# VHH binders against BTB/POZ and TAZ domain-containing protein 3 (BT3), part 12

Target 1, 364 residues: BTB/POZ and TAZ domain-containing protein 3 (BT3), of Arabidopsis thaliana (Mouse-ear cress) (q9syl0)
Amino acid sequence: MSSSTKNIPKPPPLPCITYQRFQSSTRKPSSLMRLVPKEALETWDKLFKEGSGADTYVETDNKSHFPAHSSVLAAASPVIATLLNQSRDKNGNTYLKIHGVPCEAVYMFIRFLYSSCYEEEEMKKFVLHLLVLSHCYSVPSLKRLCVEILDQGWINKENVIDVLQLARNCDVTRICFVCLSMVIKDFKSVSSTEGWKVMKRSNPLLEQELIEAVIESDSRKQERRRKLEEREVYLQLYEAMEALVHICREGCGTIGPRDKALKGSHTVCKFPACKGLEGALRHFLGCKSRASCSHCKRMWQLLQLHSCICDDSNSCKVSLCWNFKEKMKKLSKKEQSKWRLLVENIIRARNSLGPFSSRSSGLI
Short names: E, the ipSAE of ESMFold2; O, the ipSAE of OpenDDE; V2, 0.75 times the mean of E and O plus 0.25 times the DockQ between their complexes.

## First folded at step 1 (VHH)

Design f11 (framework vhh_7xy4_2; at its last look DockQ between E and O 0.58; V2 from the best seeds 0.00; counts 0 for: pae E 14.4 > 2)
Fold by OpenDDE, look of step 2:
Structure f11 (fold): chain B 364 residues (1-364), chain A 120 residues (1-120)
Amino acid sequence: as target 1 above (364 residues)
Amino acid sequence: QLQLVESGGGLVQPGGSLRLSCAASGFTFSSYAMAWVRQPHGKGLEYIATISWSGGSTYYSDSVKGRFTISRDNAKNTLYLQMNSLKPEDTAMYYCAKSYRGLPYTFDYKGQGTQVTVSS
């Protein structure tokens, strides 16, 4: 008896929140009312409120009855049309039973089917119930309105998990994303809520999905940070090399070119790295223990890096540039590749600063 | 079998307070929203309050708003209704109700009820 392990298809991964800023055209709900004359809305609202000529009724859980017009309800919802037809008795009477939601929400729902009229405060209060009703009875206009309300700051850390689960049940992807984003932004607070604790027990799969989403988000953030830090390091290296060339060619501070007397030019040095590099060079020139000195090692590496970038090593005024270039030719292919990659990364970092970074790199 | 058993009802003077309890069994209480409804004598059922499965969201009818508080203890499978500033108009049979078809904020079952009488 081969136990066919029914491969329950893995729920599709939560769509990677590419925050495409859906510019929610905040069409103020008031703009949709602009196309219908006020008198028409009032007429329909009056018809609902007075119930004149009602041929059916809506029953709620509390056995409250609202008079209604079968033709109006059927026109507003194909689902309701079907239900009314199914409820038809031998006498031709119909009814609609709406159970499981507050009577007030049902009243609002039915009113909306007539005239699309609503009270804003009541809509906010019963928005979740109305979302369920709009979904179950296929009323897209009401569903959109509910989604808009939920998207306007109705969701908080205490209710976000409840709203997320409801949104998933009602196939409201937009609200799912909003809730997910909230969870990711403040996971610590949300995970400490009663909503989270209950969800963990009732829907452990959802917990796993949310945790995975948080981990992925954090990983992305960390990677982005790492890349930014790396870029900064390459830019610093670039600046150091520029300063090196400046010092060796033109002189800066106390260090001048080998072939020219340091003309005390009071000109403000435009190279931010010159001050630090000048000190480093001074140390390098005076150090008696260059082979074991960490500072000298760094300077040596910088000089070598310069030689890798320098196109005119024969005429270059940077010390040992030619020597390093010749030495580089003798390095293993692997080592050459490492230096090449470093140079490429530096150049890439430089180019990312855009054309307005006025610093004419005298190096290439 | 699903059971909801209300308790805590009784006779109280106007302005008094009562706390109703509902013991739930036969289903995963912590997974469903719960509600309180009431039925005055000779009248239909009236919605009072709803609480989400987590307790993070609560809803009240205007008739009880500011006076009644719905709460739940999922560890004890118990729903509560704290009723303050009771009025004669609050006299009714009070029922706790379970979520309908497993959907949040919908209800399909109610208990046997507990009588609350507010009289001088």
Scores: ipSAE 0.005, ipTM 0.254, lowest interface PAE 10.9, mean pLDDT 81
Fold by ESMFold2-Fast, scan of step 1:
Structure f11 (fold): chain B 364 residues (1-364), chain A 120 residues (1-120)
Amino acid sequence: as target 1 above (364 residues)
Amino acid sequence: QLQLVESGGGLVQPGGSLRLSCAASGFTFSSYAMAWVRQPHGKGLEYIATISWSGGSTYYSDSVKGRFTISRDNAKNTLYLQMNSLKPEDTAMYYCAKSYRGLPYTFDYKGQGTQVTVSS
């Protein structure tokens, strides 16, 4: 504006006052705060709005311009300082050209450089444009404010793809993470939006990247579930072997060694698998058709597994343990490798409980 | 009376080596799998390595695989742990452990321990 004539030089930059608060003497020093007086902020906002003493003109896409002060702009942005040093007319006036964003966003941006003042509703309306401006012109305080607004529920499924692309271009890792998480969590909804369709046409590489990220996330979730299920099976197998050794060596319930008195249902058992295994072992001992019995097949498999993991030097009380160890020595290298891998997996699962811990309460 | 006595611990610099020994008595040593377990200050017991009764099979925690070697001398009733390329995170009280008979990963006894401190 022509009313921004240079009348009398005013001293520049906003004063910064250090406020020291003493409320109690402790080993921790009192809090120290830097305050900018409200009156000073209002003065700088007024200087911006009135344009008195302007030596710079900000030009936008509609070729309209508004007055500003080179010293204020240069102090607020090192990028603008450089640009203003390169642009001067015959009368010493400088021009700052900002294109590609709405003129209202440019006005808000320049106002922020003077006083950090803004209208909350308009700030939220132009937050993406202000993010770009704060990044391009190196204004970290405004960039942080834009990130905070975006991180507080501004992003939705309709705008997430646009926000992701802008956040990437502005090196905002936090917002990129928030956007990617939303795409992964609600892919079906996001992939059906207009924003996704526009991206598919303009940036097919990003579409591929996002689809790959969704597939990778699903694969990791499925693999984690599979490992948990596998670990549970191995722990159950080890618990069955603990119960088998306990029953054959010490006796449990109504089954045990001939020379040891059985206490039956009056004895508290340490091994949760004993109750189920007691019935299976009793059947196995009494069955006359073991080779063709499905119940005996499960017990036979458990006895064979025990022989592979058992490290008792011929003093094992488990039925047929020595016989199974001899049989295992006669198996093919391929079959021996299968049993060794199974044993290693069972041992690995057992180790995950800790060396003296087990799901068999009171084992030691 | 069953007894396990560990020795060989001490202060060592990162990248150094130590050899731990465990003297066993009061049971038939050659009939049981044996293990080394450790407890860092303020943390739980961690499994390190197991060796079968004959010495024919050994198993290691992923954290020590390739760096530690478990061995035994059944004639001397002694268990060993050779520790190479030691790291600060290997700092712990190290215990010799006896397996529950017939199950190499179920343990029913451990000794008094020997302290290993890895610092520069």
Scores: ipSAE 0.221, ipTM 0.645, lowest interface PAE 4.2, mean pLDDT 80
Fold by ESMFold2, look of step 2:
Structure f11 (fold): chain B 364 residues (1-364), chain A 120 residues (1-120)
Amino acid sequence: as target 1 above (364 residues)
Amino acid sequence: QLQLVESGGGLVQPGGSLRLSCAASGFTFSSYAMAWVRQPHGKGLEYIATISWSGGSTYYSDSVKGRFTISRDNAKNTLYLQMNSLKPEDTAMYYCAKSYRGLPYTFDYKGQGTQVTVSS
């Protein structure tokens, strides 16, 4: 059955190639590595500006137009490709009509389709117009650029609701998330704005969604707090179990204030709760009313918990360990599972501190 | 029938102020972003101010920023433009515009306009 299997080396991962266009006529290029030569981008930008060989035109609101190249526009946008196929003027020429947007935004939009060149300040000024254009004409690269600009501090408490509704209409999940997180983090301030009041009247389903998101966020904070409190309880139980073993196996060498005064300076016990726990154990062993005693109930539970952890069924020095192991066997399977799960969680909580954590006696 | 009716234009001296109004009817005004556009004689349209459907976001062209204020009253279906520190270059026909398909920042309808003339 033993054969020499040819060991074939795993091929190396392919290089990551990013294809990005970052161009502004007045700014230095981004520190991101360019994969397209500047000369190529400038050539396409020149073609846009000069219009050599144009076979179509772009019409703006004032019936003004400028020349364009249908192949470039159609390659950049499938929506524009469809529109050009369906549009003919009186003379049979193709055209693209973009109305309802400032001429400057149309210029920036079309220029971007050719060369990705833009002026950064003008891009920020018209970012919402360009987001809508990029969505309406399906231009993902421009849409990503607009999203990045919006995410860089453009959105504030006064406009967040309006931007949220725009982002939903443009299917921009990242901006929806940013807006929602702003609403959650400062709900009182945002809910006082005019944008919220108008949304409450005209879009009550969105208001309900936002209120539910705030409530859910509060519930998650409560669950995190509960988990932290639970972790603290687990660590306290772990420390108590270690102290119990110490008391039963080795005895406690701690000298209390009364004992210290009588016997002079002795070494202190490394388990802070040792004397309290030893007292509780002595009470438990001598108590006549264990079943009804609240003090004994906690010791009973600690001994049961130890018995679930202890690997030594017959030679353990912890008082009554064997008895509690036998009691564990007589519990229902549901109760047995609860105790075992509790033990697993306690050990897991201790191990999450690491070997050098600052928890009490954590380096035992 | 969709209508946008602009009013409040007139003759004003440089440095003066004027307030334009636009009464909207035939559509749910509070669901649409709105804009003011102007056309100087013999020139193309210039979008000078936009406002979101709630009024929470406004944007201005550089030519009017700091001098003009766009606002809306959704209860009265009315759009406003407060024009301060007027200059002769502000002379134009002023139009109110409705957003395209309910999405802000693309506009597809304008009214008949109101003339603003700023002369010494």
Scores: ipSAE 0.000, ipTM 0.259, lowest interface PAE 14.4, mean pLDDT 76
ESMFold2 (binder alone), look of step 2: mean pLDDT 86; pTM 0.882

Design f12 (framework vhh_7mjh_2)
Fold by ESMFold2-Fast, scan of step 1:
Structure f12 (fold): chain B 364 residues (1-364), chain A 120 residues (1-120)
Amino acid sequence: as target 1 above (364 residues)
Amino acid sequence: EVQLVESGGGLVQPGGSLRLSCAASGFTFSSYYMSWVRQAPGKGLEWIGRIYYSGSTSYNPSLKSLVTISRDNSKNTLYLQMNSLRAEDTATYYCARGSKFLYPTGMDVWGQGTTVTVSS
């Protein structure tokens, strides 16, 4: 027997809607889910509405009062328990003063503490007030419900700044991120709202923080784009090197060895870079002013790059490969480190493609 | 007349702790949420945290582990406890009154500030 003065009935034994207790991947094996009958909820909702045996009076703005029960409120909120203990009068009655919130929202809040009952449209209308009340009075079940409502499309560009300020003050990290994401994604629209103008006057620190977040987000997007473009360049360099080896060893079009006694193959050239490289390589080999020729610079770099990864000193068919290997050995340590890093980046880019796709990696 | 008066500032050594107080007068202190805000020399205002009349608190995430805000409604006094102080915590610290409404609508009354100097 309960020795408390609380008149809360024990819930009747209810069927578990999830009878396979050990199938939960996120819960302890003994965890059960239960539903409370509608009749039990209606009994507590009726006690709230009728006020029979009330020992507490909830005061809202304009001295409006409605009756409640101290034992129910104290059981639902440890904060309210403390407040009620300090307000007892000579007849044993207590007073709970909730000011600065619409009386309708206070009524819904107290009703929720009895039965968890609410009207959906009223809950949506007062969700921000109920979030604040649930936070201030430590009612985690109501706070969780308010967060769910806000997370399901309630937030828009007109209210996002108000919601952000409130969510921050109520330690609702998820809603803060949702709001920040909306501000960053649609900054021009959000910064033109009345909510933004009010915030600019009342909370200039938040305005500064949000503007900085937008700038940082844009900077990160630009850096991600740069890295993706850089990766694509490395992949193109690798493809060009494969095509270069193909042209020099087997020939393609009108360049390369013509003695193919063992050709025997009817395959078409599979190297998309081949035709461009063929022309560039022919120009490079024939150009008398390579050091000053802009068209030779890419071919020179490609040949240098090949020499860094080629292990064949005697049978390499790539033009001037031995000459570039000798020149590379004479570079400064700084220049050698630059070429080593470039080779590493190219090989890393190639290795990330996997066996099932060209120019594709996992979801990025 | 509505007034907020901060006290408890001064010179403190790095790694030290300090507690600031704010005495409120001229209004029903228990009906308002209260905030602490600081301003370093030559820098903008930085919000530290907020406390509702019930004692529920919200903090700047970058400062949450370093500060604690509390209040005594019977004495009309707001407190800021600061731990592990560093040179970058050198600032003028202000207490501010929020809206009477529990909704966070900004701050309408500010104190004169108290200066905290953390030695280099």
Scores: ipSAE 0.000, ipTM 0.258, lowest interface PAE 14.7, mean pLDDT 75

Design f2 (framework vhh_enristomig)
Fold by ESMFold2-Fast, scan of step 1:
Order: structure tokens, then C-alpha cells, then sequence
Structure f2 (fold): chain B 364 residues (1-364), chain A 120 residues (1-120)
């Protein structure tokens, strides 16, 4: 069985990838902020490739041994250091067994431990395997590189389910969020992929969790839309109240405290709601059936709303303000609570605008 | 604290039977789908079976007709009844729960596993 008394968890299940050999030019680590000379990296890469003085052999599923150096591997990975300390033979040789991962990915992983060098196309091809290896063997620099590659457009609708599963098992919260966001945003496209069909067959628990997440996200999006629409209504009511005060105190167009004097006015009003309110207020004052008129209902509400916010006891110029204040005192506790809540919501909406102008559509 | 603890593993002869148990604590067991996974020496972790919160079951092709997953919500316990065991069923068996919600991304919660050995 295992010759080791310490058991380290094997890599999580990975997508089935078959590959025979490296086929691209060698990628060297970015030198933008690097202080290590290029010649030093090339020397370590050469030592890895030539295997001279090897005291360690890496076994893979390919029935082959890659010669390596215990001191280099131990310095690069604390997990490997622990494994190697328990398996030295009588000649000082050690054996590192890495199974369940393509031999090309293992070779690239061990090479990275020496020089941080890799073949560019192979790195992109085996990035998921290298992410798993870097996590299991505690190689943060390689793990960070894999995350950078995944975060730069590598993830698509066909592979997102596989990436999500591996990112979860490797504690990469950032990539998990990116994958989940893609599933939620493009659910119909993702759920039609071969990756989704394979997951549905092999991991129905994950399918159930993803479907639940999509449903929850849609519910939250609908509630957010509802709240934004409610906020817009509250802001329009606030703007209408400001325009109402303006019309009643100063006059605007053909209505206000100086209706006769303003009948021929050509003044431009700065209140967006004023033109709509002028017409509504004129209709309200002249309507014979105000109690049953749908057009008058909004004006009644606005006048009642003003009376709840207005601090002026008996000198307010807004029409019927005193009358509505007296009426409000006579309402039931339930009705008073409803109006109090509406006022609180309107004031809260206005206070949340910050330094930018509110979105206003004309209240007709 | 979420905990999953497997038990019931051991040595059996080919064609034998075993019943595995998974005791769950630290969460509302009845609200979650729970799965059995296994990992054989030198192989990748393999999904075996899942049971939903509603009791619906699903199985890997290699175990269909031989294994039965069940749950007891009153005891917060998951079971895997294994029959007609083969040498290929030799593995460490893990009980697993995972959550995936937009604002509370969870990782797989795994037990320590229980070893099943089918003698050659």
C-alpha cells in the first residue's frame, strides 16, 4: 500500500486531458519587478532538464521517473519536504509519487519549482492541473500565476463548471465568484453546454445548488428593481412637494398667490415638476367631483403628504394645508402610521442622493 | 461548526455487504442534499451517490443496482448500503456537503473518510 505514514490528500478530480509532449517555446518569469538574474534561472532550469546529481525520482502514471534534487524540491514545497524526509533509501535516494495527474503537468510542476520557467501553451493547457498541484503541495507563487491566467479570459461557458469545482476545492474564492457570476448571468447558455450535462450526470448536488443560486439571484434582482422603482416614486413625490410649495408661495405660470398678476407671465421655471403640477392643481381647484376623480387623487395625496412634513402651524401658503393637518389629527392610528411611514420613506430616499442631482421624470 | 463523521468501513470478501453511516452536526441536515464520494489508492476521487433534501436519489453507473443511499433526518444520519462488493470498490468513502449561494460561497465540507477493503 502506501510506504508513508503521513497521508497527504490527493488532487481533486480533474477534467480528462491527454497530452504527449511540450510543443511551445519556454516562458520565463516576468522580470518587471524581479531581482533574480536571468542567468541564474537558466542555470536552475538546466539542472532540472539534465538531472545531473539527482537524488530523487518523481513517479507518474506514465511509468517513468523524472530525476530531481531533494534539496530543491524541499526548499520550494513544505509538503514535499515532509514527504521526502520519510522515504530515503540506503543510498540516499528518495521517491516522490504523483499520480492521477497527466505526466506532462507533473513535469511542468517540478520544473517550476526549480526555475519558475514553463512552456506557455502547456501552462494554459494544464492550468487547472497546475492549480490543483500548487494548492496540494503549497506552492503559492504557482497558484497565484494559475489564478492570474484564469482571471484573464481563460474561463468560458464550456469550461466554467469544471473551473468552479476545482476553484472551490483549491480555496480560490475570487475564481469561484467569477464562475458563479458567469453561471448566473448566462444561465441558459451555460446550462446547454456539454460541461453542464456531464456535471448533471456526475454531480447532481452541484446542479441543484447552481439552480437554487440562479433562482435566488433572479428573486433578488426583481426585488432590487421593485425597490428602485419605489425609490423613483418617492423622489418624484418629493420633487412634486417642492414644486407645490413654489407654486403656492411664489406663483408659476397662471397659478399661485398672484394668479391675476401672473396670467401673462413668460417666466422660465427651474422646477421640473412645476408644469405638470400647475395643470393638476388648476384641475383640482376646478373639479366638481374631486372625491371620485382619479386625477384629483394624486393631488389630494400630495396635499396630505405636504401637511405631514410642513412645520408651519397656521401661515403656510400651500392650499388647504391647515385643513389637512386638522384632518390628519383625526385619523385612526393605522392611517397615521401609514402616512408616517410614507413620509419617512420619502425623506430617506431624498437623503440618499448625495451630491448628484436626482433622476426626475415629470409627474403628469 | 459543520462536522461530518463517517463509520462502518472494514474488510469484506467479494460479493459481501457493508453499511456505511455519516453522522452530521452543525447545520440543518434535512435542508441539504448529501453525497457519497470514494477515492481508491492511486485514483481520482469519484462520485458514488447523492440524496436530495426531498429524498430523490441518483447513482454512478458503476454502483447502480448494488448500492442504496438513504437518510434519517431525525438522527441527522446518511447511509450507504453496499451489496455485491467487488475488488474495484476498495476505497476510502467520504460523506460530502457543499453550498453555493451568491453571497455565501461555501466549499465542500468533507468528513475524514472510512476505509472499505474488498479482499482479492
Amino acid sequence: as target 1 above (364 residues)
Amino acid sequence: EVQLLESGGGEVQPGGSLRLSCAASGFTFSSYAISWYRQAPGKQREWVSTISSGGSTNYAESVKGRFTISRDNAKNTLYLQMSSLRAEDTAVYYCARSTLRPYTLGFDYWGQGTLVTVKP
Scores: ipSAE 0.000, ipTM 0.131, lowest interface PAE 19.8, mean pLDDT 74

Design f3 (framework vhh_7pa5_2)
Fold by ESMFold2-Fast, scan of step 1:
Structure f3 (fold): chain B 364 residues (1-364), chain A 121 residues (1-121)
Amino acid sequence: as target 1 above (364 residues)
Amino acid sequence: QVQLVESGGGMVQPGGSLRLSCAASGFTFSSYAMSWVRRAPGKGPEWVSTISGSGGSTSYADSVKGRFTISRDNAKNTLYLQMNSLKPEDTALYYCAKGSIRAYGLSFDYWGQGTQVTVSS
């Protein structure tokens, strides 16, 4: 009774893949087996059903037995080969004892070893038992078929926890991840099932593992959202700085440098941040208390950011650029390091879209 | 420690129906597959039906397929067997069995006195 538990491998680690990538993984269809000639399969299936020349008897929990052929079974399963080599009765016959599974499943299992023949509805009904048998007796072709059936919509929220536990015991990594994905995707529904309640009592370590997986998935989703939002902020800051330089050098709309006439309204501005900066810059130009005004704070910050990135020390047309460069030199080392990190992050975000002077390949 | 107590048996005429119950104790009922096994007079035990721990998967012997329905109530730690269209051949002592899945063969453990089902005119 303990021999099966000590042969159970430890649970596999979480994969280094997204669930979308896992779902996109290609599967080889079991229907490839159909390429074997039908006549050959029918011959072996007939041998199994008729039992002529049997030297082996398969015993199930109902204490009845059915005839089989040791050479066929041994060729199909190395485990059965080992078992049959160790037991013979006084008449030269051997007995293969398979207990604890429905006799119908055992019959289907042995039939498969002869001809790979099966009835589709019976296969679906006994798929979990056949998975166990194929694992225990080392029959990879049947195990692969069972995995394919489970992967084609057989698993639902009511049975997913039972299937997960069985798949782990049978070392079926693919089905474990399908089940885990279902638990993570629809945790509220799955955690409300009878299967979850059963697992909570019988396997609390698995419950903790699944809850931790859900928490980790949520944390990764939140971190991805945070990084995407942070990247958007950096890109907006970069665009705002480009627009600021454009406005100060060339002018845009109703805003421009004192010594340059503004272009006609028919010229479309290529800097998307110009419209957003118009209100802030207009306020900044008209405000009587810029240094103490909360509305001017964003403009002061943008000018300060520009001064950190700008390499033009003597001819920059951006307002107060030289003054901000001097102010930055007077900040503490801690504050200077914060500004350097922010500048690095802004440049990194911009570079992730391609080189500074590059054009996207015809896309706007 | 493990106890399985069967009940619900009786005498019925051919075509009649009976519902068997099995009260389980001494183990986490919902974590194990459960089975029904019967023994006819003078014959060895015959497997009848199995149900998974969650109740999501069931299997039946050919002789009872379409006539018997296995079910369970995990809140009550109880296993059921609904027997319809009973035949004289169904006359047997019915046992509740705890199922197990093993790496090298599988076994059922039978505990209790069983419950007698007699189908006769």
Scores: ipSAE 0.000, ipTM 0.088, lowest interface PAE 22.5, mean pLDDT 74

Design f5 (framework vhh_7xy4_2)
Fold by ESMFold2-Fast, scan of step 1:
Structure f5 (fold): chain B 364 residues (1-364), chain A 121 residues (1-121)
Amino acid sequence: as target 1 above (364 residues)
Amino acid sequence: QLQLVESGGGLVQPGGSLRLSCAASGFTFSSYWMAWVRQPHGKGLEYIATISGSGGSTYYSDSVKGRFTISRDNAKNTLYLQMNSLKPEDTAMYYCARTPKYLFPSGYDYKGQGTQVTVSS
């Protein structure tokens, strides 16, 4: 008991609170004031690290635990909110058990829920574990960050199979596509990795699926190459038919209707196939063994193709056009259908040329 | 305009090898079929090999099949002919030619100036 009374002067009474005109509206928030300042993030990160006022304990493997705040965790994850409602003890404390992942990854995960702060190298080291945690506990912002890290060169031939399996389990379609593309592109390298060998033992159905995907991709590349070569043949056939009509109607070089070269005007032939076709047609006209000549076979086929497209019934200048038209009428319906299909393919190929095609415009 | 420039010819001993090159310019090289043709002194033009625009299809004359290989590099606009186990009868002027497959071998629309290959002891 102290016999001395504290002799401290009383503070002045608090002034009566009077609302001044416009005092409740003296500052209107701008859109920029909605951004979270750095100092606020640092305050939440500090609260996490110091654990002051903790009402929750996060339990990890090996009975390790660290303090946290139920309100922060529940606000950040609806799954955690549900779990915490089921674990309140007599002192009002709650418990969150996260097992099957490294303690360091769990610590980083919970830290992220407070402040979105993380160490760059640790994030890269534990990105697969953080992807799983973000998926299981419904934290879309962290899941998106993990996907961005994986999509920025983190995936390589040694880890691609592990990443693919995890991305499938976490419903990350983008990363599944990236992984599958890497397997298809570098199959020899990937199939020789330890990751492939482990998958072969643990998930043979996935191995079969990946092998089938590689075979399918190779088949599609071969089919695309074949179709491009086929299209080129059709375009050349169309060009040859145009040049054939030109040579037979107007003459070119030494072939076609007899005409005197004008002394004052030489029109340069605009048909790219004309120069080549001139030689072939000259050979055809002079060949004594056309029925058995392999070179004449191609000219014969070109003349047959012309007869299928030619609308001129009486005045066509192309050699043997009438004879081929009569022969075509006598073919079976099956053979006529084959020739119609070939003609359709040739015309379709021609119509697919772009507006700046050098084959049709003569430009460059 | 269209240019085809052959190189790599020369004098070689029987059983030797040569690689011919053809540099193409003035057209979309990858869109055209290409061929190698040769002309021995005082004889007609002889077909050697043809290659599709993509390089996926190749065709050879019986006289060179198994000895010569035609190839192309579309990124470099270059056509190649690898000639192995050369014989005196392979002596000829060799021409790079742009040719539609169906007008081949007499129906090419452009050929270069050629490169001389002489197989002699």
Scores: ipSAE 0.000, ipTM 0.271, lowest interface PAE 16.2, mean pLDDT 77

Design f6 (framework vhh_7mjh_2)
Fold by ESMFold2-Fast, scan of step 1:
Structure f6 (fold): chain B 364 residues (1-364), chain A 120 residues (1-120)
Amino acid sequence: as target 1 above (364 residues)
Amino acid sequence: EVQLVESGGGLVQPGGSLRLSCAASGFTFSSYAMSWVRQAPGKGLEWIGRIYTSGSTSYNPSLKSLVTISRDNSKNTLYLQMNSLRAEDTATYYCARGHIYRPFGSFDYWGQGTTVTVSS
């Protein structure tokens, strides 16, 4: 109604509040905590629950219905906005049909569109259905929430195959990798589940893909193990060569240079390979069948290897070093290249080891 | 103790009408949404409709033209009016309590049921 109140005095001016002019062009609060008034959420949640003034009816499986508001749904989901435009009846009412998911999940989904409210236990129970709904109807906030729940220990060996298939269909890359990791880590348990059996019938291409992924992972693990074992062998060879030089130059235990007698030593040897190498050298010196002896063969190979890296042409104290250097000159270029590669590999392995790291595992 | 007691079931001729009642006790009736659910012999449960605390109603569309749900908070009583009954409406009818904050189809308590038989 119009009245003579149009000349009412203005209220006193509000206190001057200074705002940063570029707030809308500054960093978005995606990494910051955002607070929404509780009363605002409760208002929208109440509108959803009461169904007053509803102009939309959500239809689920078994022809069950519940009321909703077209403006709220359309604002929350562009997909729903499009669908509602196609379903308007002569009374102005619209119908939204959501089939193939439990009615409880649909109810939770629509409720979330109003207020983002949910019950934690029911959210966990219907998280897969809510993930599908959030993806199909383009609701990124709900989709992110479902991903967080799945990422926090919800996935187990019994449901991992179902989760993987759903995550792929919903383009959730992170959850796909989490599921694949679980399949690879615990393949025997996962492949025995009901979920695996159902997948084998409905999606044999996925079964083949997963089996190939397991085989590839095992192959990579074996290659990594082989390289680590090879590196360990190179380190042991280097330690053996270092101990060999020590024994031949300085003496250790009962073995030493011919030019000095070892008159009893109470000094602790710093080379862990010396004890084993002392035995091997004593055997080598006394063995009358060296050509057919496996212990002499390894000792012979170690002496040959030393000759390839030894820079001392005239004063090396290592037994037969000069003889092996001469023999190496007579090998084919192919054989010389093999020895050069082995030496390079040993030196690279040694260079990866710190000067103060433990070498106690290098026994020969 | 929450208690829901249905009454008004019986034998009805095809095309007839029947009104079922549900007497509630042991809780604040006016604070809860209430529903009717039925089960035909050898079949699963079929939801009929819900009435909210505001008096607003939601119905199964297959049944919307045939049923009306109402409540009388002063008597703590829920009603189901059924018209144009058919043989396929033969079922046990249950009264169920749902909290306003619970999802659709979630019920805390159920009555013992009342049987409606539609035959000549």
Scores: ipSAE 0.000, ipTM 0.114, lowest interface PAE 21.4, mean pLDDT 75

